VHH binders against Probable cysteine protease atg4 (atg4). Designs and how they scored, part 6

Target 1, 320 residues: Probable cysteine protease atg4 (atg4), of Schizosaccharomyces pombe (q9p373)
Amino acid sequence: MELMARFLERYLHFAPTNTEPPGTLIWFLGHSYKIEDSQWPEKFLYDSFSLITITYRSGIEGLENMTSDTGWGCMIRSTQTLLANCLRICYPEKQLKEILALFADEPSAPFSIHQFVTMGKTLCDINPGQWFGPTTSCSCVARLSDQNPDVPLHVYVARNGNAIYRDQLSKVSFPVLLLIPTRLGIDSINESYYDQLLQVFEIRSFVGITGGRPRSAHYFYARQNQYFFYLDPHCTHFAHTTTQPASEETFHSATLRRVAIQDLDPCMIFGFLIRDEEEWHSFEANQKYFADIVQIFDSEPQPVETHDDFVLDENVEDHL
Short names: E, the ipSAE of ESMFold2; O, the ipSAE of OpenDDE; V2, 0.75 times the mean of E and O plus 0.25 times the DockQ between their complexes.

## First folded at step 1 (VHH)

Design S5 (framework vhh_7sr4_2; at its last look DockQ between E and O 0.01; V2 from the best seeds 0.00; counts 0 for: pae E 14.7 > 2, placed apart)
Fold by OpenDDE, look of step 2:
Structure S5 (fold): chain B 320 residues (1-320), chain A 119 residues (1-119)
Amino acid sequence: as target 1 above (320 residues)
Amino acid sequence: EVKLVESGGGLVQPGGSLRLSCAASGFTFSSYAMGWYRQTPGKQRDLVADITSGGSTKYGDSVKGRFTISRDNTKNTVYLQMNSLKPEDTAVYYCAARLGYSNWPYDYWGQGTQVTVSS
């Protein structure tokens, strides 16, 4: 209780100004908080803190010739963050340490940075230390999930832009994580998508967005009007392993961060967790509210090659 | 790797001027807000000035009219022109970069540069 109180104090201290009027709602992964005054709801802050954030790590062993993913691993870490929180939502009875173990910074962990690097090379010929695009990240998650049947989550990745095919999905057992890599504009999000983008946060199955800015991936989990709250992977902590676990604190964000919709990068991964057939029907019924973000068809007409349209580059060209 | 390197600090007499510089690397400088903070021993770090990517500026109340923040995107540098310095301006000044989407706080900090205003 004391720790949480301190945390909340810190959150309050290091939070953007709530400029929205009272009565405004904050949508948090499909549920909402009401703003009663100019302050942030404590429950919102608590829930935000309670989210898992997987950041850069140093002192990593067995990662090729590297010891850190700092500078290139943001998409992977943000994707891990999405997946971790998805698992937390899906299996609230699971201990945090059990979930975190899946993402340990050791080769044997199913969703380790090691596994992502290996899978990226295998699937997309991405060399170790290179940045991942959204499509690659999704593909890696899907494949890694397939390789680890002991992890009780299936992953379905949308194809052909943003299409879900019912016949393919019907072959997948629940629970299933839907990952929709999409681009909602060229340089920025097209305003035509604004309403739909806002709407996805109101969907119960929504488990977040990975993306957000060029050369920098984040995990978006909540919104207030046109402001989006996110977790930032760009803080480096010491590696977390099963033998040398990192502090739990390193897996939580102590800072409330938000960005305006107009400043978002158009390249994003949408995540939706479908736990049963009823939830699927609900999702399908609500799809009309974000139909340009997610499309649902009966069957895939022809195989279309999906390409990563962008790579997040964390390196700044020194304009010398 | 994100790097912020401050320079230009030192000892100055009351009423004097200093210009601080912060050279930034490791990120797309032009896309992010930059700021200056200052801290004295035992006190909290306070905002001196910040400048958005768009060029909008904000100043601490105590420095308004005396300090000016500016940026040169071609040099990846943010500046703090400090005029009419007072003894109370003595502090370690930190350059900060807001690399995330947050309005507060900044994500990265320099090592700081000492500014001492004394007769």
Scores: ipSAE 0.000, ipTM 0.218, lowest interface PAE 12.5, mean pLDDT 87
Fold by ESMFold2, look of step 2:
Structure S5 (fold): chain B 320 residues (1-320), chain A 119 residues (1-119)
Amino acid sequence: as target 1 above (320 residues)
Amino acid sequence: EVKLVESGGGLVQPGGSLRLSCAASGFTFSSYAMGWYRQTPGKQRDLVADITSGGSTKYGDSVKGRFTISRDNTKNTVYLQMNSLKPEDTAVYYCAARLGYSNWPYDYWGQGTQVTVSS
């Protein structure tokens, strides 16, 4: 018996049974593993465990009249998870502790829940303690990243639904994180998106998906056929601060979790990290495989600048 | 405060042996993969050996069969046993730690210890 298998079983608390035959690929953030003997590949388990997972916290100070985000913060925490893993890729020379400090549960940390709550109120009129939707989460990340020059990362949020405009991107320096908040269906994911959703996991720029509804948001990082692996933020740990750092174990999942595509929530944020011109060209060339999830155009249409002399409160016109 | 401290470097004749140690603190050692890299002036760091948290090992081609990486989780220490040393093994040897998939960057690096192989 392999000593490595005993180590994994000791440190992983739960993994579902693999039901897929030998030879099946698992796609993990644009990289693949092959199933050899109907057991989970050991490296896939290690890589899943090694992702940064940011979860609910308790004992938080300076968060209005609240001390915890349990029950309302899961979209924020899943978005922080996506951003933290993205920053780890952008800045491989930085220690893990340095990355985690950016997400400390204190007002001074640039990507803290405090900063998200404040920015959500400012940008989107979301009151403290209310759930964040995908669009609010993306807008907050973009503004917070602009305010943090110490760890440069431009965040481009798709415009006019799911559109990316080349002329806007050409004006910013790399690295760029593309965030595409979108809805892939009404109550569940429309089957017309299934193939495109699978293709996204094979893209080398892919850094994950955050998505869900209140109390049910997750970060998705891998898939096997139509099964999607995710990190679950619904575990509460004590707050992580600069003066009282949380144990690093609280930033890693001890559980391998999987969900079938039929059970996915259609509200999603897709993340793609573009670090240089070559990665942009590759992303652009591959976008055709998920063209209904993200669109690329040369320039944003200009709004109409003419002034009408009608006041809508006095008149309403319905045109054919 | 994360700290990786290498020791055991020094001068040795060709064909000799050295044992490097790397003492780790400030993180959960048993959860991290550990590696040894080496660097000569003006060149990039090269993989010497890597050992996963579960004990699986990988070696650079030039050191296979001569070097052995091991770890002791009770002492938070990773070792590199270097046998049949050659002048080409002369370098600064760095200890590194990572948590992540195989192409993930290393989270922590030591300051390095000099190994010199010459008569």
Scores: ipSAE 0.000, ipTM 0.190, lowest interface PAE 14.7, mean pLDDT 82
Fold by ESMFold2-Fast, scan of step 1:
Parts: C-alpha cells; sequence; structure tokens
Structure S5 (fold): chain B 320 residues (1-320), chain A 119 residues (1-119)
C-alpha cells in the first residue's frame, strides 16, 4: 500500500527509462502491460514490487543445528516464493499476513523451511543444509500442500519428465497447481525452446518459473521480449515468526532485475495455476504453443513399455 | 487514507433485484480493477464479479446472466446489479480494489454489506 507507493516513487525518480518502442508488451504472469512514450508502465512496476519475495533468514530456531539457510536454502526460498504468489492469486480474499503466516520460520507453519527440510529428508533423503534440486522441491510442495486442508490446493507434479496425465487430474479437485520440473538443454537453453519459453509467460494460468541458475534459484515472473524479470532470494533478513513478525518490507523487492534468455540455466520448474475445469480446457487448448515444455496424455504408460526416458539427475549437486 | 464504502444491501424476496454501490476514495480509481466478493458464515470468500480498469468483466459461475458489474470513473464508484435473486445469494458482499490487470490479488477491501434473500 504505502510501502509499494514509496518503492514506485523511488524507482521512477532514479531508474533508467524503458528504451523499447511504444507498443512493446511486458508479459507478467500471463497478463500484458503496454509500454508508451518510453516510460515504464506504473502498473507493471507496482505489481512487480507487490510480489511476495521470500529470502534467506537468520535467527531461525528449531532448524536442526542451524540458525540460517544462507548459502543452501535458495531453491526452498524460490519455491516458497512461487507458492506464496500462487496462493495470493488463488485466494485474493486472504490478507497478505495470512499468506505470510503459512511460510513463517517455525516448525508449526505448513510451508516453513522446517517443513521443507523435514520433507526433503523423508521423501528424497536430502540432509538438512544440502541444496534442494527441482524434483525434490516439487515433491515437498505436493506433500506439504496435501497435509494442509485449511488452504485447499492440489499440487500435481509432472511425471516421466514433463508429462501430465488426464486420468490422474480427473481424480483430484480444483484448484490445482501444475509443477513441471524440466531441463531445456545441457549447458544453456537450446534455441529450439526459445519461442515456447516466451509463450508460457503469455498463458493466463502461468504463475512463474523457479530455477534458471546453476545450483541456485531465482523466481521468474515476467518478460520483455527475450529479457526475463526475476526475484532473487540471496538477501538475509531476521526470521519471520507469528510471535515476532518480520517487517513487511523484507517480503518485497524495490528493484527490477532481469536476465537475457541466452544467460539462463536450462534447469527450471514451471508453475501453472488451474482454478476450475474451464481454466483446464483453456490450458489444454494453449499447450500446442509450448508442447515441448509440457506434454499432455490421457494415461500414464505402463513401466515395461518405456525405453527412452530423459532423467533429471539431482545427484550432481555440489557439496563443497 | 483508502476507503471502500459499500451500500445498497438489504432484505429482498426471491426473484427480486438489488443494486450494490461501492464508493472509493484515497486512490486513483480509474487505474484500479474493482471486484465484488461474497461470503457466508463458515465459508471462504467467492468471486461474484470483477471489472478491469479497461472495462473487461468476469463473473462467478453461479451469477452469470443474473448479475452485472459496471463502473463510473467520474464518480469513483463500482456497481453490482443483481437480478433474479435466489435464497442462496444470501451473503455479506465485499467490494475490493487492486492496482494492475486481471488475476492480481486485491489490495483493498470494504467492510461488507449484508444481502438477505428471504420471503
Amino acid sequence: as target 1 above (320 residues)
Amino acid sequence: EVKLVESGGGLVQPGGSLRLSCAASGFTFSSYAMGWYRQTPGKQRDLVADITSGGSTKYGDSVKGRFTISRDNTKNTVYLQMNSLKPEDTAVYYCAARLGYSNWPYDYWGQGTQVTVSS
């Protein structure tokens, strides 16, 4: 509110102009803003600054033998950021403080770093303090969401690489968060994926990308041509708890950050929020524009008949 | 200070009509998307209708064809015309405002106005 207005005023006063031609679109979580007169659209700036950003924290209690996630928690924090903004879009009637309470740095919070650490060990045998891979993060979100019926959200994690199966989705209730952990190349994004990657930002159900950086993670929420805007978890603030709430300012970025498509790491998690059957049909109709990023089939193949699978290997993690 | 003040609620018989108004102050109204939500005790808020700064509208499935949302930027007011009211429309109706385009979370909420559909 007042905080966002203050961020906007400072940015407009000191920031560079937008040099793109008038009429250029900025795509923000499936919605567009039009650039006019070489000015940043104020609505885009306000919405970018209003995004929840969950960063590293210090002074955390009850986190095994650690008091901070600095240096190892970036994937967890970027995944929390995607989920928090997804929940705000899904439940716009909820106050910001209600959403933030779900991510408090305490064991009792449904989506706390404590819960992620415990679930990472339980589901994927990842020890506390180790970097999370994309598949581990997705599995943790799915399990933790299932354990929190007070805020309904089914998390469907793509299978056999990047596949979604209609018969599996028909067994669950909306709303559904689709998470697709995938790799779009080896050392960099293969150019064959460029158009498809740009197209996902234009899809109404799109709620962001987590990843895009080797052994680290950012949250990508918008694009202007082939430049991707992101939130960065690499800033440490004091722990947020229900008894000692952190300042609201610590959950927002006052600065635009962007990176060119050719500088992205190909390892990513794509998020799409499907709130009802009509949104699912819209998603299916648009899938042809990004068919190599997300595949849709009627049913999962039987294991014996699968011969050439791409496997996402999270065991290449650096343990320095 | 931002204020959203709802009015026009009340008691009405099934099949009747009501028009809700939401008067806004403290922000640049024409730049904000406006919405109507409703809530019954023990349930979460459900979308009734929203209207973007550009005038595009969206409706909840249960009210499509019966309710119409509109706005008057010269009066800083958003309206909800409710026709063919049913007992299940009984709820507290909330006005909400957000900066930006569709699907973004609402920044501001009114105190709500009660609508009761009963004979």
Scores: ipSAE 0.014, ipTM 0.376, lowest interface PAE 7.2, mean pLDDT 86
ESMFold2 (binder alone), look of step 2: mean pLDDT 81; pTM 0.809

Design S6 (framework vhh_7sr4_2)
Fold by ESMFold2-Fast, scan of step 1:
Structure S6 (fold): chain B 320 residues (1-320), chain A 121 residues (1-121)
Amino acid sequence: as target 1 above (320 residues)
Amino acid sequence: EVKLVESGGGLVQPGGSLRLSCAASGSIFSDYYMGWYRQTPGKQRDLVADIYSGGDTKYGDSVKGRFTISRDNTKNTVYLQMNSLKPEDTAVYYCAAVEYTSGFGSEYDYWGQGTQVTVSS
């Protein structure tokens, strides 16, 4: 009890100073805070601290020949962080401990690192201990969610790049988590996407971005102008299990972190929570603000077989 | 360190087809985004297509509907099927293995030597 209050007090006390002028807005998962002076709004700091962060763990049992995900687990952990915060928004009546139990570092937990590692091998041929890509992480979340009906959430992963198909969504039950793995540039985010990327944070259904930093994954939850606030999985704590629960402070960031848009990796997973048909129609109406990031179509194109591929593959006279 | 070897380039007439292959060194193929990029002299490299470990693909706007990227994990090989080729497709085509979440041009990116594709009558 008192321990958590002390960590929150230190978080507030050691937060870096706001550098932006009065009147600047902070957009936090679809709602805003206004800077009145040179200080961070207290509610923004409290809300940032209150987000679930899932970091590297040590002392993990049953994880093949490894006891820790330090050095390779960042995309899995940032994806778990997005999902955990999504579930808190979707089910506000559930206690924090109930949500965290779903992510326990044990094979029986629905969204454990064990389940992600097994699913990454099964779906994408990713060996234990290897880095997950954004598409692999999305595919794993979707399959694991389908396997755990006691946590009602359908995960829809965008297809053919960044496309969502209406006829596919019409066949699933709400609530739906939309995950859009996409690339907004080659080496860095192309400036043509800047306005749309900024507008995504203002969308009511927005539940965060996973990715965004070269050779490491983070969870992005807020922005102020072209600065993005994030949670960092690169801190190792002891494993969280049902028999030996980790301390609550290990699920909260020790400090406020931000990065400038020009320093972001262009590879991202965008998350949106759609709880019912009305929220889906709102999302469709708002898509015009980020149409190059998320595409919506009525139906998926039929696969096209090129017979020339078949002939070329079998033509022994073709040069390499 | 990953080594990439391209093959399948050559001279083809407009409207023709070519299939490029890229053989990657063994044990780390599935951990990387695999992709094809192209470059004409005096211009920057452009994304042609990439493929994530799960098989999901991304294409450059100029090649959508004409080119198809695929991979065979059992052979550690990535393919680019190029149909309806145009003179504007003339370039050196590079196979790349890009580390997860890394940006293009990182020191952890691996590049092949390139294969010339020329579309001319």
Scores: ipSAE 0.000, ipTM 0.175, lowest interface PAE 13.9, mean pLDDT 82

Design S7 (from S6 with A97K V98G E99Y T101D S102F G103L F104S S106Y E107P Y108F; framework vhh_7sr4_2)
Fold by ESMFold2-Fast, scan of step 1:
Structure S7 (fold): chain B 320 residues (1-320), chain A 121 residues (1-121)
Amino acid sequence: as target 1 above (320 residues)
Amino acid sequence: EVKLVESGGGLVQPGGSLRLSCAASGSIFSDYYMGWYRQTPGKQRDLVADIYSGGDTKYGDSVKGRFTISRDNTKNTVYLQMNSLKPEDTAVYYCAKGYYDFLSGYPFDYWGQGTQVTVSS
């Protein structure tokens, strides 16, 4: 179609040059694409463009006397982006507008920035306008999902670092979004994690990575060798509300973006969608290939101790 | 307006083959993207395969090398050739059509009613 053709032309105008060898696969949320006739497979471009991207907004009402999340909201927006795309994958029969309504910039929307700000203060003592850490973002998503049974998705957040406990998971109904907040290095990703990090993109249940630090959180959805493709929330549009919906183009990235593995921030949230018992068994069978990213145990140790190490990174950057 | 009509489902032995067809009618923009999803009772729909204008394809992990998706743009029909069928392939198979128009959203705007595929044992 003429409109899509014009947007693809614009989308590719600033796209990076593909320097990888012919035949190199692109892994996109557990699915592969092969380059044949062009610089990029046409379907990969359409699928990348079609992903929901939730960015900064202005003109927001009811947000603690702020009107915009520009400059502080990037981790919340990237987490919303992961959740929105997870819901699209989980419920492909639902229309885009139905999914986007869940993220409207108004207090009544289940996964609004208003709700994230309120939950961040309640659960983690993060004040409105402060950057969210990965663990805080995960805790907020889990609590908000529990509060909204009309959205049939349980969220399980890994505990004691990166551990999933079978007895805890068995108490919830599928589908389940597994969120694993973790740190794979100090200033950059430790090379010992490279192979495992590459392998998670090939896992069927994989629904993306939200990663970064203050002012640089992104959503990562695909890789080609050691290049990671991402969506960037650092673009401000007018607020999306039920009375004045934003145009759908504001929920799509303007261009294809990628970054090399050595330039990634080590603070990450890994997302996996498990829709039933069979998918859980498949995930368990594959876990050995990324065991340093996700650990699985039968039950949580007694006594239980849980720490949020990612809050320290936030405090260190603020102090510096 | 888009209407999807599926056919070709049925009962087959393990190791057998089936070919599913989905005939679609609709607007000029309906030719960009078509695909197949499957659903077993109590589970969400899973991607089996999809095909874009020009023939680019994507497959679910469990069917790669066994299933082949193709389309006939003159008939506005998509096909799924299913080879080396396994009991775990038993499901209702749904044809889907999407526009990938920046105003239409992702991934699919229209769905067929589904066709049952049963692999015995």
Scores: ipSAE 0.000, ipTM 0.345, lowest interface PAE 12.9, mean pLDDT 82

Design S8 (framework vhh_7sr4_2)
Fold by ESMFold2-Fast, scan of step 1:
Structure S8 (fold): chain B 320 residues (1-320), chain A 120 residues (1-120)
Amino acid sequence: as target 1 above (320 residues)
Amino acid sequence: EVKLVESGGGLVQPGGSLRLSCAASGSIFSDYYMGWYRQTPGKQRDLVADIYSGGDTKYGDSVKGRFTISRDNTKNTVYLQMNSLKPEDTAVYYCARDLGYSSGWYFDYWGQGTQVTVSS
């Protein structure tokens, strides 16, 4: 307890300077903190610190001919970070140790780096050691969720870009994690998406964004005006296993990091946790605030050819 | 087996400049946060600056705009360029590998330290 208090004191000391006026809100996974003075709210700092951060690991056994995911694993690790925090939000009664066991660096763990590597090869023909794209990461999470029914979370990945289909979602039991892989621009986020991107952080079901290029993927969890707070997977710690657990500090960020909206990479995975039918109806009602990021339809269109009967005539061009 | 060796400390006049270097031996340099910390007698170590292999940096408020951290992954070296030095910058400067905690509690490797004295 004293160690945690002293750590938070130093975490506060190393936080970036708040440049926004008193009274501004910080939106943190659908919840808000109000800045009442020139300092960061202590509760905001505590909650930011308490988030699970899954980073690169070394000394990994059974990972093909590799012992580390350093240099290639950042999208997998940022996706694991989103999923781990989603599970903590869904099941606040579960201990940190229980959540982290699902992500142990061993083949038997449901959401291990081993399982992601195997599934990436199986579903998307991505070889071990190659970077994952956002769509590959989403597909892997969905399949691994289906293969592990004892983990009480289902995953639905948006189709045809950013579309959710009601008839497909109805086949998935609650709770469900909605994952929407999308691109909001070419080199940077197009300003036409700014308002909707800001609104996403205010939605109750929001559980974060995994974003960036394969070499620079991060997990975004909060915003203050047009500044976004994130967790960075780019540090390597020893492997976390059930027989040799990694130290708890290796799952928490030592520093508060933020980036301005104009410096964000446009390639993103949006996560939303829907726990029951009432939360689904709330999500549907709020979709109007971010309609270009998430679309909702009753059913997926099937490719249909309408064949008209045409008489085969010789083509004649008339220059009138 | 991994060692961090600092160099470049010394005595300078207020307003002067110094460049510190930290040479790392071993295979762990390229994928870790590397940082500079300083300590005055009787006080705790404070973060001066840290840097990840991809270039992301963080600075202590007292040195922002005056100090610049950089790294050369090919040479396994991290640098601290210190400009506009003040008497209050007088301290022993330590190079450290950061395990993700910028508090000095969770580091595996520290250098021996190099003395920086700013005095007229």
Scores: ipSAE 0.000, ipTM 0.108, lowest interface PAE 18.7, mean pLDDT 81

Design S9 (framework vhh_7sr4_2)
Fold by ESMFold2-Fast, scan of step 1:
Structure S9 (fold): chain B 320 residues (1-320), chain A 120 residues (1-120)
Amino acid sequence: as target 1 above (320 residues)
Amino acid sequence: EVKLVESGGGLVQPGGSLRLSCAASGSIFSDYYMGWYRQTPGKQRDLVADIYSGGDTKYGDSVKGRFTISRDNTKNTVYLQMNSLKPEDTAVYYCAAIPSEYTYGLTDYWGQGTQVTVSS
């Protein structure tokens, strides 16, 4: 307890100065904190600290010929962070250690770095040690969820860009995590998405964004105006295993960090947790506030039949 | 074994520039934030800027756009370029190495401080 108190003191000491006027709201995973004065709300700081952060690890066994994911694992780690916090929100009665066991750095854990690396190769031809894209990460988590029915969370990944199809979703049992991998611009977020991007933080079902920069992914969980608060995987700790569990402190951020909207990478994964039919209807009703980020349709368009299937000729590739 | 030595402080006119340097006599870990903090008599120590080994930076709101932090991991040195200095920037500036996350056995390192005075 003495050590945790010391850690919290350091976290609060190095938090950035709150520069926003009294009355400004911080939107944190669909709920808000009101700034009364120039201080950060204590509950906001506590809730930010309490989020699970999954970072780079070293001393990993059984990960091909690698012992660390430092330098390449950030998208996987930020995706694990989104999933871990989603599980904590979905099942507040479960202990932290039970959630963290699902992400242990060993092949037998359902959502381990080992399982992501294996699935990335199997589903998307991403070689071990290569950086994951948002689409690859979403495909991996959906497949791993399907392979582990004892974890009571289903995953639906948006299709044809950012579309959710009601007939497909109806085949998935609640609770379901909706993952929308999308690009909101080329080099930076197109300003036409700014208002809608801000709105998603206010949606009750919102469980975060995974994204950032190439080779530098973060988990975004809150905003204050156009500043986004994030958890950063770019810190290396010793591997978390069942035989040698990592210290709990290694799953919490040491500092409060934020970044301006104009400095964000446009490649993102949006997460929404839908626990039942009532929450789905609420999500549908609110979709009008972020319709260019998430689209909802009754059914997926049937692919247009074509008589011309193009097959790449090795000789054509050699000459072109 | 790690010791932080600050240099580059001094007296400068408003609108002037100074460059602070902080040399570590030991290794700077990849997971440490290197930073600059300042303290005015009677006030608490405030964050000026910090930098993670991967390049992510954070600035205090009063210095954003005027100060730039950088690090050279081959020389175990962190720098603070201070431009457009104002009288309110007058303070003792401390170099620090802070673990990016709390873990057992990791500790903070602090320099002895260097005076920066902005006066005409």
Scores: ipSAE 0.000, ipTM 0.111, lowest interface PAE 20.8, mean pLDDT 81

Design U1 (framework vhh_7ubx_2)
Fold by ESMFold2-Fast, scan of step 1:
Structure U1 (fold): chain B 320 residues (1-320), chain A 120 residues (1-120)
Amino acid sequence: as target 1 above (320 residues)
Amino acid sequence: QVQLVESGGGLVQPGGSLRLSCAASGFTFSSYAMTWVRQAPGKGPEWIATIYSGGSTMRDDSTKGRFTISRDNAKNTLYLQMTSLKPEDTALYYCAKDYSETWGSLYDYRGPGTQVTVSS
C-alpha cells in the first residue's frame, strides 16, 4: 500500500484539479464513482492507475528497418491498450505478465507491433512506418484474433459504417469484442452526438474508445460530465520482450489526464465486450441510448441491382 | 464456467430485514472483489456495495447505514444484510464479479438476481 501510495503521488503530478461539485459521478467503463469532495476518489485513482497503458518503444528488433514506433505508432499502441484491458476484464484469472506477453515487441507475440505492421500491409496496403487509420486498426485486430485461437476472443468489426448484424453474431462464440470505427463530425464532434457519447460510458459492456484527439490516438476509459479521461501512448520506453521484460511501471500511466468534449477529434473506435448471451441482450436493450453511434439489424442488406453491371477503372476514358 | 447464483429475496414489510446470498463457482472467489447491484422497475442499475479480496468495503452513501456487505471465502459466498427496508428498496438484486483486485475496474460478470419486494 506504501509503494502504491508513492506511485499515485507521481500519477497525480500535474494532474488536473477536480473542478466538479461533490456528488458528481465519474463513469469508468460502465462503473460509477461518486465524488465526496474536491479530491479525486481514491478508488478511482487506484483503478485508473491499474489500467494497462501500452506506449511507444525503442530498441525494437525485427521491425523492418526501424527500431522504434515513436512518431507513427500511436493508433497501434492505443488499440493494443484497448485490447489488453479488454483481455484483463475477459480473463481476470490471468496474471498481468501473461496478458503483457501477448503484446511483446517481438514477431512471435500474437498482438505485437510486428504483427500489426504485417497485417496493415497485407490487409490494407499500409506501409511500415505510416499512421494507421481506425478501420485499418480494427481489421488488424479482427484478423490477428482469428489467427490466435489460444486467446479465445472473437472480434466483430461494425459493417456498412456502424452496423452490427444479429445473424452474423449468432455464428460466433462468446466472448465477442465489438469494434465500431466511426466519425461523429467533421472538424470536431457534432453536438448532436454529445448525449449519446456520454451515455456510452455508462454501458457495462463498454471497454473504451481509441482515437479522439487531433493528430494523436489516445485510449479513453472514463468521463466526469463532459470531461474524458485518457491514456496517452506518447512516452517512449525500451522494448518489452519475453527474454528482457520491461518494468511493470512502464505499462502504467505516470499522470492522470483529461480533455473536454469540445477538444475531441470526431474520429473514434468504440469498444464493447460481450461475454455471453445475457450481456448481448443487455447491450441490445441499451442501444436506444446511443442509436446514432451503433445500429443493430437482423441481417446485412443485399446490394441494390443496377442495369450497368460493369466498372472498368483502368480502361475507362475521360471522354466516355 | 463462472456462475453466480443469488438467493434470499422475497416479500417483506417496511422496516423489515433480509439477508441476500450469492453462491459463486468457476473462479477463485477469494481473489476477486465482489459487488451487489440492484435494478428497480423503470430505473437503471444502481451500485450498492463492493467488498475487496482483502475485506475492505466501499458502499453507496444512500444505503450504507442500512445495508452491510460481507463475504465467507471458505463457502465461496457473498452476503448483503439489509435492515430498515423501505418500499424504495424494491428491486432485482444481483451480485457481480467486479474485477481482479489489482487490475480491473469494470463488472466482470453478473448473476441472474433475486427479487426483493417491500410492501405492506
Scores: ipSAE 0.000, ipTM 0.121, lowest interface PAE 18.2, mean pLDDT 81

